# Designs tried in a protein design chat: VH-VL binders against Rhythmically expressed gene 2 protein (Reg-2). Part 6

Target 1, 260 residues: Rhythmically expressed gene 2 protein (Reg-2), of Drosophila melanogaster (Fruit fly) (q94915)
Amino acid sequence: MRSLSRFRLITFDVTNTLLQFRTTPGKQYGEIGALFGARCDNNELAKNFKANWYKMNRDYPNFGRDTNPQMEWQQWWRKLIAGTFAESGAAIPDEKLHNFSNHLIELYKTSICWQPCNGSVELLQQLRKELKPEKCKLGVIANFDPRLPTLLQNTKLDQYLDFAINSYEVQAEKPDPQIFQKAMEKSGLKNLKPEECLHIGDGPTTDYLAAKELGWHSALVHEKSYAYLVKKYGEDIDRDHVFPSLYDFHKKISDGAVVW

## First folded at step 1 (VH-VL)

Design e03 (framework fv_emicizumab_arm2)
Fold by ESMFold2-Fast, scan of step 1:
Structure e03 (fold): chain C 260 residues (1-260), chain A 123 residues (1-123), chain B 107 residues (1-107)
Amino acid sequence: as target 1 above (260 residues)
Amino acid sequence: QVQLVESGGGLVQPGGSLRLSCAASGFTFSNYAIQWVRQAPGKGLEWVSSISSSGSYIYYRREVKGRFTISRDNSKNTLYLQMNSLRAEDTAVYYCAKDYPGIAVAEYYFDYWGQGTLVTVSS
Amino acid sequence: DIQMTQSPSSLSASVGDRVTITCKASQSVSSYLAWYQQKPGQAPELLIYAASSLQSGVPDRFSGSRYGTDFTLTISSLQPEDIATYYCQQYNSYPWTFGGGTKVEIK
């Protein structure tokens, strides 16, 4: 782990970095919807979930936290769920919508809907083994609602982490520098410098560039080619700090092949 | 290094049965949907069956429904295809292929493939 | 089922030539289309996904584009190692379907 010896704080994004959906929301929503009398094509649900995800993030940022007046995060998800089914040709009856939506909200904090990303558990196990809390703090910085601690517990990742912060409760979402500053505070480390911090995530703007802008080091975990990423997000993305998965990141770190 | 190794192919008479296996290594098998894709000698690729990472969502090509059963054992990193009531038209190389799941949308394109195992249905 | 029609079925070209392979969907598949390369005696390999996204490790001479239900795979400067059969695959709608393949040979 010599490539990581300079860091006193290492943080991870969660969605599509440490954890991913076991199946697409379209398939999961489709199976549960059928139990409540709403039968839709799973590909239509997947398409409309994505559309409603972008619409909700545009109109009600940070799961409703950053709106005026503030929206409860459960209301945010119920609105997304309702839109997804209505636009897929099977509106859930009003009398059932509240219970149906709450069932999905509860399901998405469990290992039934989530699984580790490639290499996530193995990386966290090795980091915790080699980097004790006295030397390096390990944390999570996620644009997430307050279910995050329960999700980490239910997926058994909390045992490797010193802290986790979610954007809803902090009232700041990545790429806002405030959430990164809150993570530095939460670490409890004295005299922590930005250059002693590493953030690992899948979002080019929200994780990689946001952390670099603050003077942190950053690793981008992303499926797209380097050429695609540079064309869309600019040349500030360093080729040597982009990895297809945490499995590939772990391999490069183990080989001592990463230079910051 | 990602590897998928198919086995269990061979010569069988029409109406017979075979069980194919796909042994996976180099990635967290339980995290990915896996597919069976076949290719008749000198012909193109044809999707046969898919199974989600958990095993909860299973799909079959119409012509094999009721005859083939896809399953997985995540503790053994192994995918199976039980093939019953085999027909001459099932003669093909059978490939195991790993899904590349994206962020929030269904994927079903395949980033790694095994070398294949030949199934020949003939008298 | 959505039918994927590839053309041509085969082609012969010289090293350095620009090669274009087309794939037409019988119904809209949006941009949910992948291209695979299968070299003689080998398993297929992913080249392109989402109609135009180049898979990691694939040479930049390969590119994909979409116009409606028409998709093209372009090899800007054909190399000897590109001798293979190329397949398109839609992954928008179950059942997922492949094109018939295009065999590329060097003259």
Scores: ipSAE 0.000, ipTM 0.379, lowest interface PAE 17.8, mean pLDDT 86

Design e04 (framework fv_emicizumab_arm2)
Fold by ESMFold2-Fast, scan of step 1:
Structure e04 (fold): chain C 260 residues (1-260), chain A 123 residues (1-123), chain B 107 residues (1-107)
Amino acid sequence: as target 1 above (260 residues)
Amino acid sequence: QVQLVESGGGLVQPGGSLRLSCAASGFTFSTYWIQWVRQAPGKGLEWVSSISGSGGNTYYRREVKGRFTISRDNSKNTLYLQMNSLRAEDTAVYYCARELYSGYDFGDAFDIWGQGTLVTVSS
Amino acid sequence: DIQMTQSPSSLSASVGDRVTITCKASQGISSYLAWYQQKPGQAPELLIYWASTRESGVPDRFSGSRYGTDFTLTISSLQPEDIATYYCQQANSFPLTFGGGTKVEIK
């Protein structure tokens, strides 16, 4: 992997980069909700999950960490779940809703709800084989709540990683440069320069452009076409650093085809 | 509270210039795409320009390209629209609007709008 | 440019009525369509995005749907506070374009 030889730190986003949901939250919420007597249409749950995800991130950023007063991340998710079911027509007693919501929170830290993204395990295995910790640190920088270490352990990805940081505990979320600075610090590397760092993620703004703005190199892993991404996020996205999946990224790295 | 507040509108002669400002508060300004949308008196909404969170990428409607410049100062949480060579057809209330963002992707919609600032181009 | 055609340009209805506003895209925009409400003298407010996803805080009497390039905003039971002009907007490609608006008034 000569294309990666310049890097002393390589970091990954998690959601839609290393791991993805096995099934949509609408379907998963609907199936679990039915077991607790909260029957809703899965399409309505999917729409309202998405609406509440946007609302919660707008009104209570970083899973409630960056609000005043701060909100516990579990309360943030309970609020999102409650809104999702309420807006989908379910009238659930508070005690039952609380218990049900906590069950979903626990479920979403397991491999029951998550699966590897295309090529992610194979890439991590090859990177760990080729790039031992003495040469290059591998880490995670994720806008995530504190369940992240448990999720990585339960999906068996933690064995390939030297560290993982989540935005909630760091109290800064991507694209805030502070979380990238914390990752550099967490790496333990002396005299680490931004140009020696590579961040790989699916967020054009939170991963790709944020890392580039700090002088890091970045690879964007995204299902949308380059034409769509440039139209929406602009010309600073380099065509040669956009990949449909980690499988495609891995292939190009293996071929020595990527130039930074 | 999340807010956008426009200022800088006023009366200007055809061919003149104005600079509009949009002051943002209550959110991480540098993360968001922000737009300028205008509305002529008694008429509908018309998109004018968009700028990325970093300020590196800008888009314009055809009729204002080369005359208007959108910019931002993220250290001051402020968006600008420099309007040159103004025409009577540019007379409108100018709104700044934030694009909805989940933390992972944009929602392709404008969730927070300012109150607007009136620009009148008249002789 | 993608042209968004709204129908009707205006309508009068009674409180409690079901109101339907349509918007047609001149080409495919997938579901990248939003609906806005603008009350007299006020800035627009987001109601619906991605064609059918209701913005948080928006009453459940508002709903959006899509059939091909045809989009519909429905108010299931019109309330006095719903008197406003409604706009659709496509976000599939630049330039971003709005429909001409539909003014909703009480009979």
Scores: ipSAE 0.015, ipTM 0.506, lowest interface PAE 6.6, mean pLDDT 89

Design e05 (framework fv_emicizumab_arm2)
Fold by ESMFold2-Fast, scan of step 1:
Structure e05 (fold): chain C 260 residues (1-260), chain A 125 residues (1-125), chain B 107 residues (1-107)
Amino acid sequence: as target 1 above (260 residues)
Amino acid sequence: QVQLVESGGGLVQPGGSLRLSCAASGFTFSSYSIQWVRQAPGKGLEWVSSISYSGSTIYYRREVKGRFTISRDNSKNTLYLQMNSLRAEDTAVYYCARVSPYDILTGEYYYMDVWGQGTLVTVSS
Amino acid sequence: DIQMTQSPSSLSASVGDRVTITCKASQSISSWLAWYQQKPGQAPELLIYKASSLESGVPDRFSGSRYGTDFTLTISSLQPEDIATYYCQQYNSYSPTFGGGTKVEIK
């Protein structure tokens, strides 16, 4: 893969880059909730999950780690789950809500709730085959809670990766440069330069622009058109480094068509 | 009303190519994921390929990956399947089918609520 | 891949009979299963989604149920127009899989 020959470190985001939810949170929450006696409309659960996701990230950033006082990541998810069901009309007794929330937390670290993104497995297999750890380290940098290693193991992706770091344990979330610096340290590579690093992710701000600001190279994997992305996030997004999926990215690097 | 119409099927030699089209009408085509599903004569249904509403996320059945290419033109409300290096086992009626509901947050593919009438592809010498 | 096993592969029944078709998933798929009806020479049509939700316009003699990884399609009183092959399909994973089909004929 000539387009990747300059890199000694290649890192990936996880959610909507390497892995995605199998079914909507509304459907998954609804099905599990019914087992605990909470019957809600799945469309209401989906809307309220989204609303609570944005609210929790605003009010309790980094799964509660970057708040004062700090919140345990399990409490963060229980708060999100409780809000989602309460706003969807469910009356779940506190005792059952605690157990139900813990069940969802456990389920979302398994392949029951997650599936590979388009081309992700094939890309990782090819990269590990062609780029030995001595030449290039492969890692994950994700805004994620500490379930990340278990999720990567349960989805069989850990075999292709040299390391994975999550924002909760690092105490820094993308776009904070500290998490990227931590990944450079975790790689174990001596004299690693920013321009020898490539970050691949779906977030224009958290992945693409954050990595470039640090002097890394970056590839943005995103379904929206280049015109939409530039309009919303600005002209620092390079057309030649935006790809609809990892399948498209893999095809372009295999053709030697990507220039950094 | 809501309709999908396939075309482009026919007889082709092994190793040959065919391009299938699926024309959509009666709904906002650009808001839906669409799939190709095939059925060999006298056999069951078999998923072939899926494409997201924008055309950016694509999945293939293992046996057709590298030979088939799914694409869409939202300005023309049309889905395509370019089939190369065709084999006898690709002989089937090919249906396009609309996925409902589509979840924009997850890009999730669900059940198929609207199907086209199908177009027959026969690969033989 | 999640394997979907349908039984029986075919059945013959009389008009007015109660017909039961089963589908077993190789692993948990929650309720993410649809049933399709395919009449001879026609495209499949959606009957039931989410294991038990009846599609608009489908007669109420059709019903679906779930017990663990076992799914059942029931036709409470078979009519001549119900002669068709029926397929289950899981959509819990991105690679959807179909059952082998059950051909329903009139005696």
Scores: ipSAE 0.000, ipTM 0.381, lowest interface PAE 15.0, mean pLDDT 86

Design e06 (framework fv_emicizumab_arm2)
Fold by ESMFold2-Fast, scan of step 1:
Order: C-alpha cells, then sequence, then structure tokens
Structure e06 (fold): chain C 260 residues (1-260), chain A 123 residues (1-123), chain B 107 residues (1-107)
C-alpha cells in the first residue's frame, strides 16, 4: 500500500474498469428485442450497436448534453437503440419504441446487465480498509449519463466511494480537463495538488493521457499489450503503469512494485 | 481452448448430396453466429452461408441458395451444411468460423476457424 | 453485393522489407473490415479487425489503416514466418465478401 500513500485523491473510470457488461450488447439487445417482437441476429445487433455508438458520440456528444439544442440523455439512447435495430433488419415501430427503449434503459442500470471487472471489488475493499477518507478520497470520473449513481448502488460499489461524477451532469467529458477539475473540487480536499491525484481507467486517451496532461498520475487498465498501446497512442504511456486488469494492478501495489 | 472441427467431406459424383458437420468446443456455442467459408484448390476464400445463434437469421451465397441448407443443433454444439445437387464448382475445402465477441469499444468478426474438410465433386 | 478489390495479387519481398497490401470496397463499409492470414496448408487466422485493431497475440509489425473506402495492411519488417496469402473481408452487409487475396513470398 505504500505505493499509494502519496495520493490524497484516487479516481476510477467505470465502464471496463470497475464494471463490465455481463454479456455483449448484441446478445442482451437481441434477447430483450425478441420479447418485444423485434427479431434480429445478435451479431448484426453488436455490429450496429458499435456503429451507432460512434455515430451518436460524434454527432451528439456527451449523451446529447453538449449539443445545441441540448438533447435529453434518454432521447440519445432511444436514437441509438432505434438505429441499432433498424440497421439490423428489424425496425421497431414508433408506437412501441418509447416503451421498448425505456425497458433497455432501465435494465442497463441494474446488476442484470453489469458485473464487476476482475479484481475491482477486492481492490476497492482493500483501499477503503487501508486508506481513511480523511487522508484519501476515492471517487469515480466517468463519461456516463445520470444513471451512474443508481448503477453504483445496484452493484454495491457505492459503499467504497466518496463521490461519483458523470460527464452528462457536469457538462464536460473526458479527456476535457474540466471534468478532472470538478472531481478535485468535489473531493472537498484543501490545497490538493495534481501530483497528489491518481486516475485509473481503461481509456488510453480519455483516462490515462488526459489525467497525465493535467499533472495527475495515472494507471492504464487495458487488455492490449504495451507494444500495441505505444504504437497506437505514443510513448507517453509508461510501461510500469499499464496493467491487464485491476487484479494485476492490486497485486503490483500489494507487492510494492509500482513507482510513480 | 476454442476449437472447431469440420467433418463429412469426401468424394461425391455431380448431382449427389453430402452433409458437413462442425463440432464446437471451448466457448458458449449458442451465443455466436457461425459461417461456412469454402476455398477451391489454389483459389481464394469464398463465403457460403451464415446462421445466427438461434437460427433466426440465415444467409446464403447466391450460387448455393436452394441447394445448400445451413442448420445448427445447440444441444449438441454442432453446425451442419446439407449440400444437395452438387456441382464440380462446389469442389473446395469447407471451413466453419465463429463470429467474434463484441465488446463496448471493439468488434471482432470471425476470430476462430476450423481446419477444414475437403469436398471433391467429380466423376 | 459489395465488391472487395485486393491488390497486388502476388508479391515477393526480402526479410526486413516493408510490405503493403491494399483492399478497396465498392461502397462505404465504414471500418467493418478484417484481415486474415492463411499460411500454406493451414486454415485462415484473424489478424486485424475493425480496419485497424490488432488481434490479441498478433505481432506489432502488422498494422491496418483506412482512408475512405481504401484499406491497407502493412507489415513493417517482413519475417520468414509471414509467408502466407492475406485476405480482406467486409462484414458490413451480407454476403460477407472477401478480397481476391495477396500471396506474399520471400525472394
Amino acid sequence: as target 1 above (260 residues)
Amino acid sequence: QVQLVESGGGLVQPGGSLRLSCAASGFTFDDYAIQWVRQAPGKGLEWVSSISWNSGTIYYRREVKGRFTISRDNSKNTLYLQMNSLRAEDTAVYYCAKLGDYVWESDTPFDYWGQGTLVTVSS
Amino acid sequence: DIQMTQSPSSLSASVGDRVTITCKASQSIDSYLAWYQQKPGQAPELLIYAASTLQSGVPDRFSGSRYGTDFTLTISSLQPEDIATYYCQQSYSTPYTFGGGTKVEIK
């Protein structure tokens, strides 16, 4: 734990860092779609979910919050869901789209669709046991819609966290430095310096490099090799700060092997 | 760990029939679409047919539609290709391939392939 | 049907050479393109998907890129074990069309 003693604020990303989908969106959307009469191939749904995810983030950034006019985040997801099914060969009739989309939106804030990532619960338990809130705050900084607090509660992770901020409500998404600055403010810590902050996440650009650019320390949790990551994202990614999972991160921290 | 094993190939006369099987192990078979791809001797890869996890969506190459039937038995982790009215141009090694996992940030098309089974249509 | 035009059909290069293979889609397929490697006498293996994402376990000398409907596979430093035929495949819509293949040989 000594490797973390310098930090007064430790923050985590959520999707693919603390929590992951239990099954692929294509399979989950396909199963729910079948209940509503929308029959599609799960692999076509997976492909078109990804395409619509990129399209929606490009055209309506931050779940619609950073558009003019602003879009409600539920409308953002309804557009994504509608496009995913339409492009997969089973357009959902307009009269049923609202109800169907709301069902999926509600489902994705529960433990039915989400599970902890490898080692995430064990790491958070150990951090809360070893680090008192008066000395070190634990938080979440996620590009996420307002369902985040409910998701953390339903997965029982909220008990280990002092705060969570989502990009929609703060009107800034990673890698924008504003969301990191808002996390520092939300921590309530006086005279907090960037070098006293550590951000842990799976996004090379949105988590690792964004935090590092602000003078924070950062750990990248990613399944790809260091060689792949350096080739694609550049040499600013430190080999000693890349881990395949939070389980591996926790092992290295416990062994005292991580130097910032 | 993931393994696909094709079988059922052999020599058959023009106009004959043959049934290919693909036995799957090491993954949850009923979660994935699977395709048949063929390769004539010395030629390139040619997509033949695909079937969704629940058999709800099936696609065929134009030249085999009506002659070939793709099917799966999820209880046996096995994919089939029933080939009728075989022609000389159907001579090829037939591969089965599993569609890959979709994850939030990435999509993997066909990540594992079997070793193939040779079908020879000649007199 | 979406046509995938692959070039060249064959090439010979020396160990350590940079090798580039191209694949052109007849229409927009976004990044729904995969590259496969087929070594002599073996089944194809997935090399790259989503146009530029390297499959786990594949050496970093392989890379993929996209410019519009033009896709490229690059081997930065050819090794003897890279002797193979390379195929592109679009998965944007059925039929899932393959390119004609590029046979890579060492001179």
Scores: ipSAE 0.000, ipTM 0.408, lowest interface PAE 13.6, mean pLDDT 87

Design e07 (framework fv_emicizumab_arm2)
Fold by ESMFold2-Fast, scan of step 1:
Structure e07 (fold): chain C 260 residues (1-260), chain A 122 residues (1-122), chain B 107 residues (1-107)
Amino acid sequence: as target 1 above (260 residues)
Amino acid sequence: QVQLVESGGGLVQPGGSLRLSCAASGFTFSSYEIQWVRQAPGKGLEWVSSISSSGSTIYYRREVKGRFTISRDNSKNTLYLQMNSLRAEDTAVYYCARSGEYQLLYDWFDPWGQGTLVTVSS
Amino acid sequence: DIQMTQSPSSLSASVGDRVTITCKASQGISNYLAWYQQKPGQAPELLIYYASTRESGVPDRFSGSRYGTDFTLTISSLQPEDIATYYCQQYYSYPLTFGGGTKVEIK
């Protein structure tokens, strides 16, 4: 932990950093859809979920918030869910589709659909134990819809965090520097300097490179090897700041083996 | 160095079965989605099947669904393709290739293995 | 399924020539398209991804561009080692699909 003593603010991404899906959306959508009479092949649902995820992020960025006119985030997810089932061959009456889409939206803010990433709970427990709020603020900066605080509460992670920022409500998504600036403001820390901030996340461009461009320090937590990451995202990714999981990050930090 | 090596190809009669393997080295196999792609002699590339890093998300080409089963053993850094009820049109060089998962916006194929030839003929 | 139509199916050109290969998607796939090079008797190799991003180590004479659902691979000055079959591939949705390939030969 001594290598973290220079930081007054440490922030985390959520999806694939602190929390991960228990099972794929295709499987979960298929199981819930069957309960409402919509029978689809789970492989078709997974395929069409991926296609609609790409389409929705392109056509309605930031869960609809950064679209003109703005879209409510619940409508964004209902549109994604409707497209996923329609393209998978389901014929569902509008009212039933609406109700079951809302059920999926509610389910995805609970521990039924999410589980901690390897080492995330243990890292947060140790950080909060060793870095008291007076010395270091711990927060979340996520490209996420407004369900984020409820998800963190339902997964018992909120107890370790001083704040959480979601891109929808702040009206800026990573890699936009505005969301990082909002996190610095939310921390409440006076005279906070970029070099006193560390961002930990799984996105090479949205987390790692975005934070570094602002003068923050950054750790990339990604299951891919350094060779893969540098080949695809460029050599600005520092080998010494890439970790396979938060478990590995925690181990290296505990050993004092990380130099910023 | 990063490497994928296919094996298990050979000559088999129509209706027969064959199991292909793809051995990975030089990278953390359990962190990658892996693909099977085939190429009939003198023909183009054709995607066959995909498996996520954990093995929980699987996709198949329509023509092989129900006959082929993709699987992986992350403890052995090995990918498998169990091919049953083989047909003459399944004759091809079978490649395994590394890619990203559906959570990533970028999932092109790199690297590719050298391929293993499957010939279905009487 | 998303159909990828490549043209031409084959071409012959001289060393130093500018070569263009086109690929048309049957529906919008944004930039989720890659180009691969396959030399005779070898496995395919990635050249370009995300429509226009050149893979590390690939010579700068290779470039990719997009206009709507039309994608182009350009070799600005053909070299002998570029003799190969080139394939486009969409990774927008499953099933993943490849173009039919373009065989490039030297005159």
Scores: ipSAE 0.000, ipTM 0.395, lowest interface PAE 14.5, mean pLDDT 86

Design e08 (framework fv_emicizumab_arm2)
Fold by ESMFold2-Fast, scan of step 1:
Structure e08 (fold): chain C 260 residues (1-260), chain A 125 residues (1-125), chain B 107 residues (1-107)
Amino acid sequence: as target 1 above (260 residues)
Amino acid sequence: QVQLVESGGGLVQPGGSLRLSCAASGFTFSHYAIQWVRQAPGKGLEWVSSISGSGDTTYYRREVKGRFTISRDNSKNTLYLQMNSLRAEDTAVYYCAREGFTDYGDSLYYGMDVWGQGTLVTVSS
Amino acid sequence: DIQMTQSPSSLSASVGDRVTITCKASQSISRYLAWYQQKPGQAPELLIYAASSLQSGVPDRFSGSRYGTDFTLTISSLQPEDIATYYCQQLNSYPLTFGGGTKVEIK
């Protein structure tokens, strides 16, 4: 942990960094859909979930918050769910579709749909043990809807975190610098400098490069090789700050092997 | 294969109206936001309006807001631009262009990857 | 509104020359910038998206780079078929805005 002693603020992304889906959305949507009388092929649901995810992010950025007029985030998810099932050959009547969609929205804020990523709990436990709040604040910066605090509570990660901010409520998505600036403000730390901040996430653009551009230090948690990442995202990714998982990150910082 | 084709341009007097159409083929039309971009003779490109894939969200350049209406009929794979109260400065070739996107895993990057050939609108007495 | 200042307005170069065109954004737009090529009498075509990513089918002599709010399009070895007007566009926020264009001519 010596290599982290320079930091007064350490923040994490959530999806595919601290938490991951237990099963694919296609499988989960298929199982719940069957309970409501909608039977679809799980591969079709997976394909159409992906297509609707892209459409919704383009048409209604930041879960609808950054559109004009603004959309409530629950309506954003209902539109995604409706499109996914309609395009997969299932006709769910409007009266059932609303309740069905709300059931999925509620389910995805629980540990039924989410599980910790490899090494995430162990890392957070060790960081909280070694870095007391007066020395270092631990937070979350996630492109997420307002279910984030409930999700962190239901997965028991909130006990290790001083704060969590979501893009919907702050009206800015990573890689926008405003959400990182909001995290610095939310930390409550006086005279906090960018170089005293570390952001850890799985997104090369939204986490790693966004944080570095602000003068923060950053660690990229990603399963792809360094060669792949450099070819796709460019040479600003530092080989020594890329880790396959939080388990590997934890091992390297425990060994004092990470230099910022 | 993947194409956008504009139509509906022509000569109109100041204060008149025109409706432009953009017919899409070779891709799932409802998956893509589409833009109208215009270019006055001998001048540069100027963004006019955008519409989301669903048609629920629209955006306009300030100078055309209230005069132009962008819309789409996804069942017909067709985009429209209703232009009212036309002015001499609206004279331009009007292109429809698809906002293509590339998934980089953590983010979506956009660029207008498919363009129509354009339709000329001339506002003159 | 985000203003895109493109320079130069025009240039003349010889076949084989290295050509650079620059766009400056008045505000941060991250990497949400595309470059387009428009040949006389034709519709524009996408060359580069995300500031530095080459569009499929575009020759590798074209490249894009970013430093802060400064964006550069480079043609490493100008060819006759590259005679065109080039435009940058920011796609970060509405209203979407184009640069003024750069007309590339061969001497």
Scores: ipSAE 0.014, ipTM 0.577, lowest interface PAE 7.1, mean pLDDT 89

Design e09 (framework fv_emicizumab_arm2)
Fold by ESMFold2-Fast, scan of step 1:
Structure e09 (fold): chain C 260 residues (1-260), chain A 125 residues (1-125), chain B 107 residues (1-107)
Amino acid sequence: as target 1 above (260 residues)
Amino acid sequence: QVQLVESGGGLVQPGGSLRLSCAASGFTFSSYAIQWVRQAPGKGLEWVSSISGTGGSTYYRREVKGRFTISRDNSKNTLYLQMNSLRAEDTAVYYCAKDLSEYTSGWFLGEFDYWGQGTLVTVSS
Amino acid sequence: DIQMTQSPSSLSASVGDRVTITCKASQDISSYLAWYQQKPGQAPELLIYWASTRESGVPDRFSGSRYGTDFTLTISSLQPEDIATYYCQQYDSYPYTFGGGTKVEIK
């Protein structure tokens, strides 16, 4: 892992980097909804999930934490779920819908709804084996609600990580530099320099560009082509630091082929 | 409550320079990407440039890249567009426009919920 | 660049008519499409985002829909105050691109 020898802190995003949904929210919501008598078209649920995700992030940023007045993150998700089903034609009483929404909230912190991304477990195992905590800290920086530690435990990834921070509890979402600074603090490392830090994530703006703006090194893990990413997010994305998956990233660093 | 006010437009000769300003109020300026969109007299809308809330990321249409520079001063709640080497085809009303979403999720950027009234730039001899 | 082809370029309709404006993307943009209304001498105003989500304060007679790369803005019952030019805009990738506009006038 010669390509990683300069780093004293390596951090990861979670959603679409270390873990991914087993199936789309539209399909998962549809299957669980049917068990509660709320039969909706999965394509309508997928469409309305996206619309409500957008609306909720606009009106109640950071799962309600960065809103005035602040909202509990569970209320944020209940609003999103309620809107998704209501707009998809679910004819269900509010009390029943509330209990159903809480059930979905609980499911989405388990391995029933999440699976590892390609190469994520193998990479974390190798990094933990080769990089002792006294030499390099491994952490998570995620735009996430407080379910994050439970999710990492239920997916058995917490054993490879020294810490995990979520945007809700720190009251700052990526690309805000505060969350990266909180990660440096949480690492417990003395005299840690930005150039000794590497952030790996799937978000071009929230992960890759945000980390680079702070003087960190960054690797972008994204399914889309370099041409697509540059066209959408600009030319500051370095071709040599974009990888289709963590499997591909692991291969390149094992070959010593990545230069920062 | 939310207001965007453009200024700095005027008449300039081809090859000249102008700096446009957009004064913002009524929202947390540093939390939103802001855009410049132009409209030639009697023509349609054309996106020119974008800047992220922190100013760390900037984007340009091909025809203005290298000639125009978008920037912001978050302490003054002001957006700028420095326009150099102006051409006749740059003649347009220039609007600043605010992204609907706070740049917190990294998703769904580019829909504009508030626009200023615009400032006219005329490039002519 | 992603091309947004808007149709028709102009239309004349009577108050109370159902008006349909279409916009076609040259490639898949998912639902990253917004619709704007621009009245003469005024700045554009957002009507619809995420292909079908109505902006706060926009009357329910305005609706948006998506079928693949085809997008539609519908005004279910045209009112006098709806006379304007309408633009679609994709925001899937840079450069952001607008349709050519549809001018809606009274017959």
Scores: ipSAE 0.000, ipTM 0.411, lowest interface PAE 16.7, mean pLDDT 86

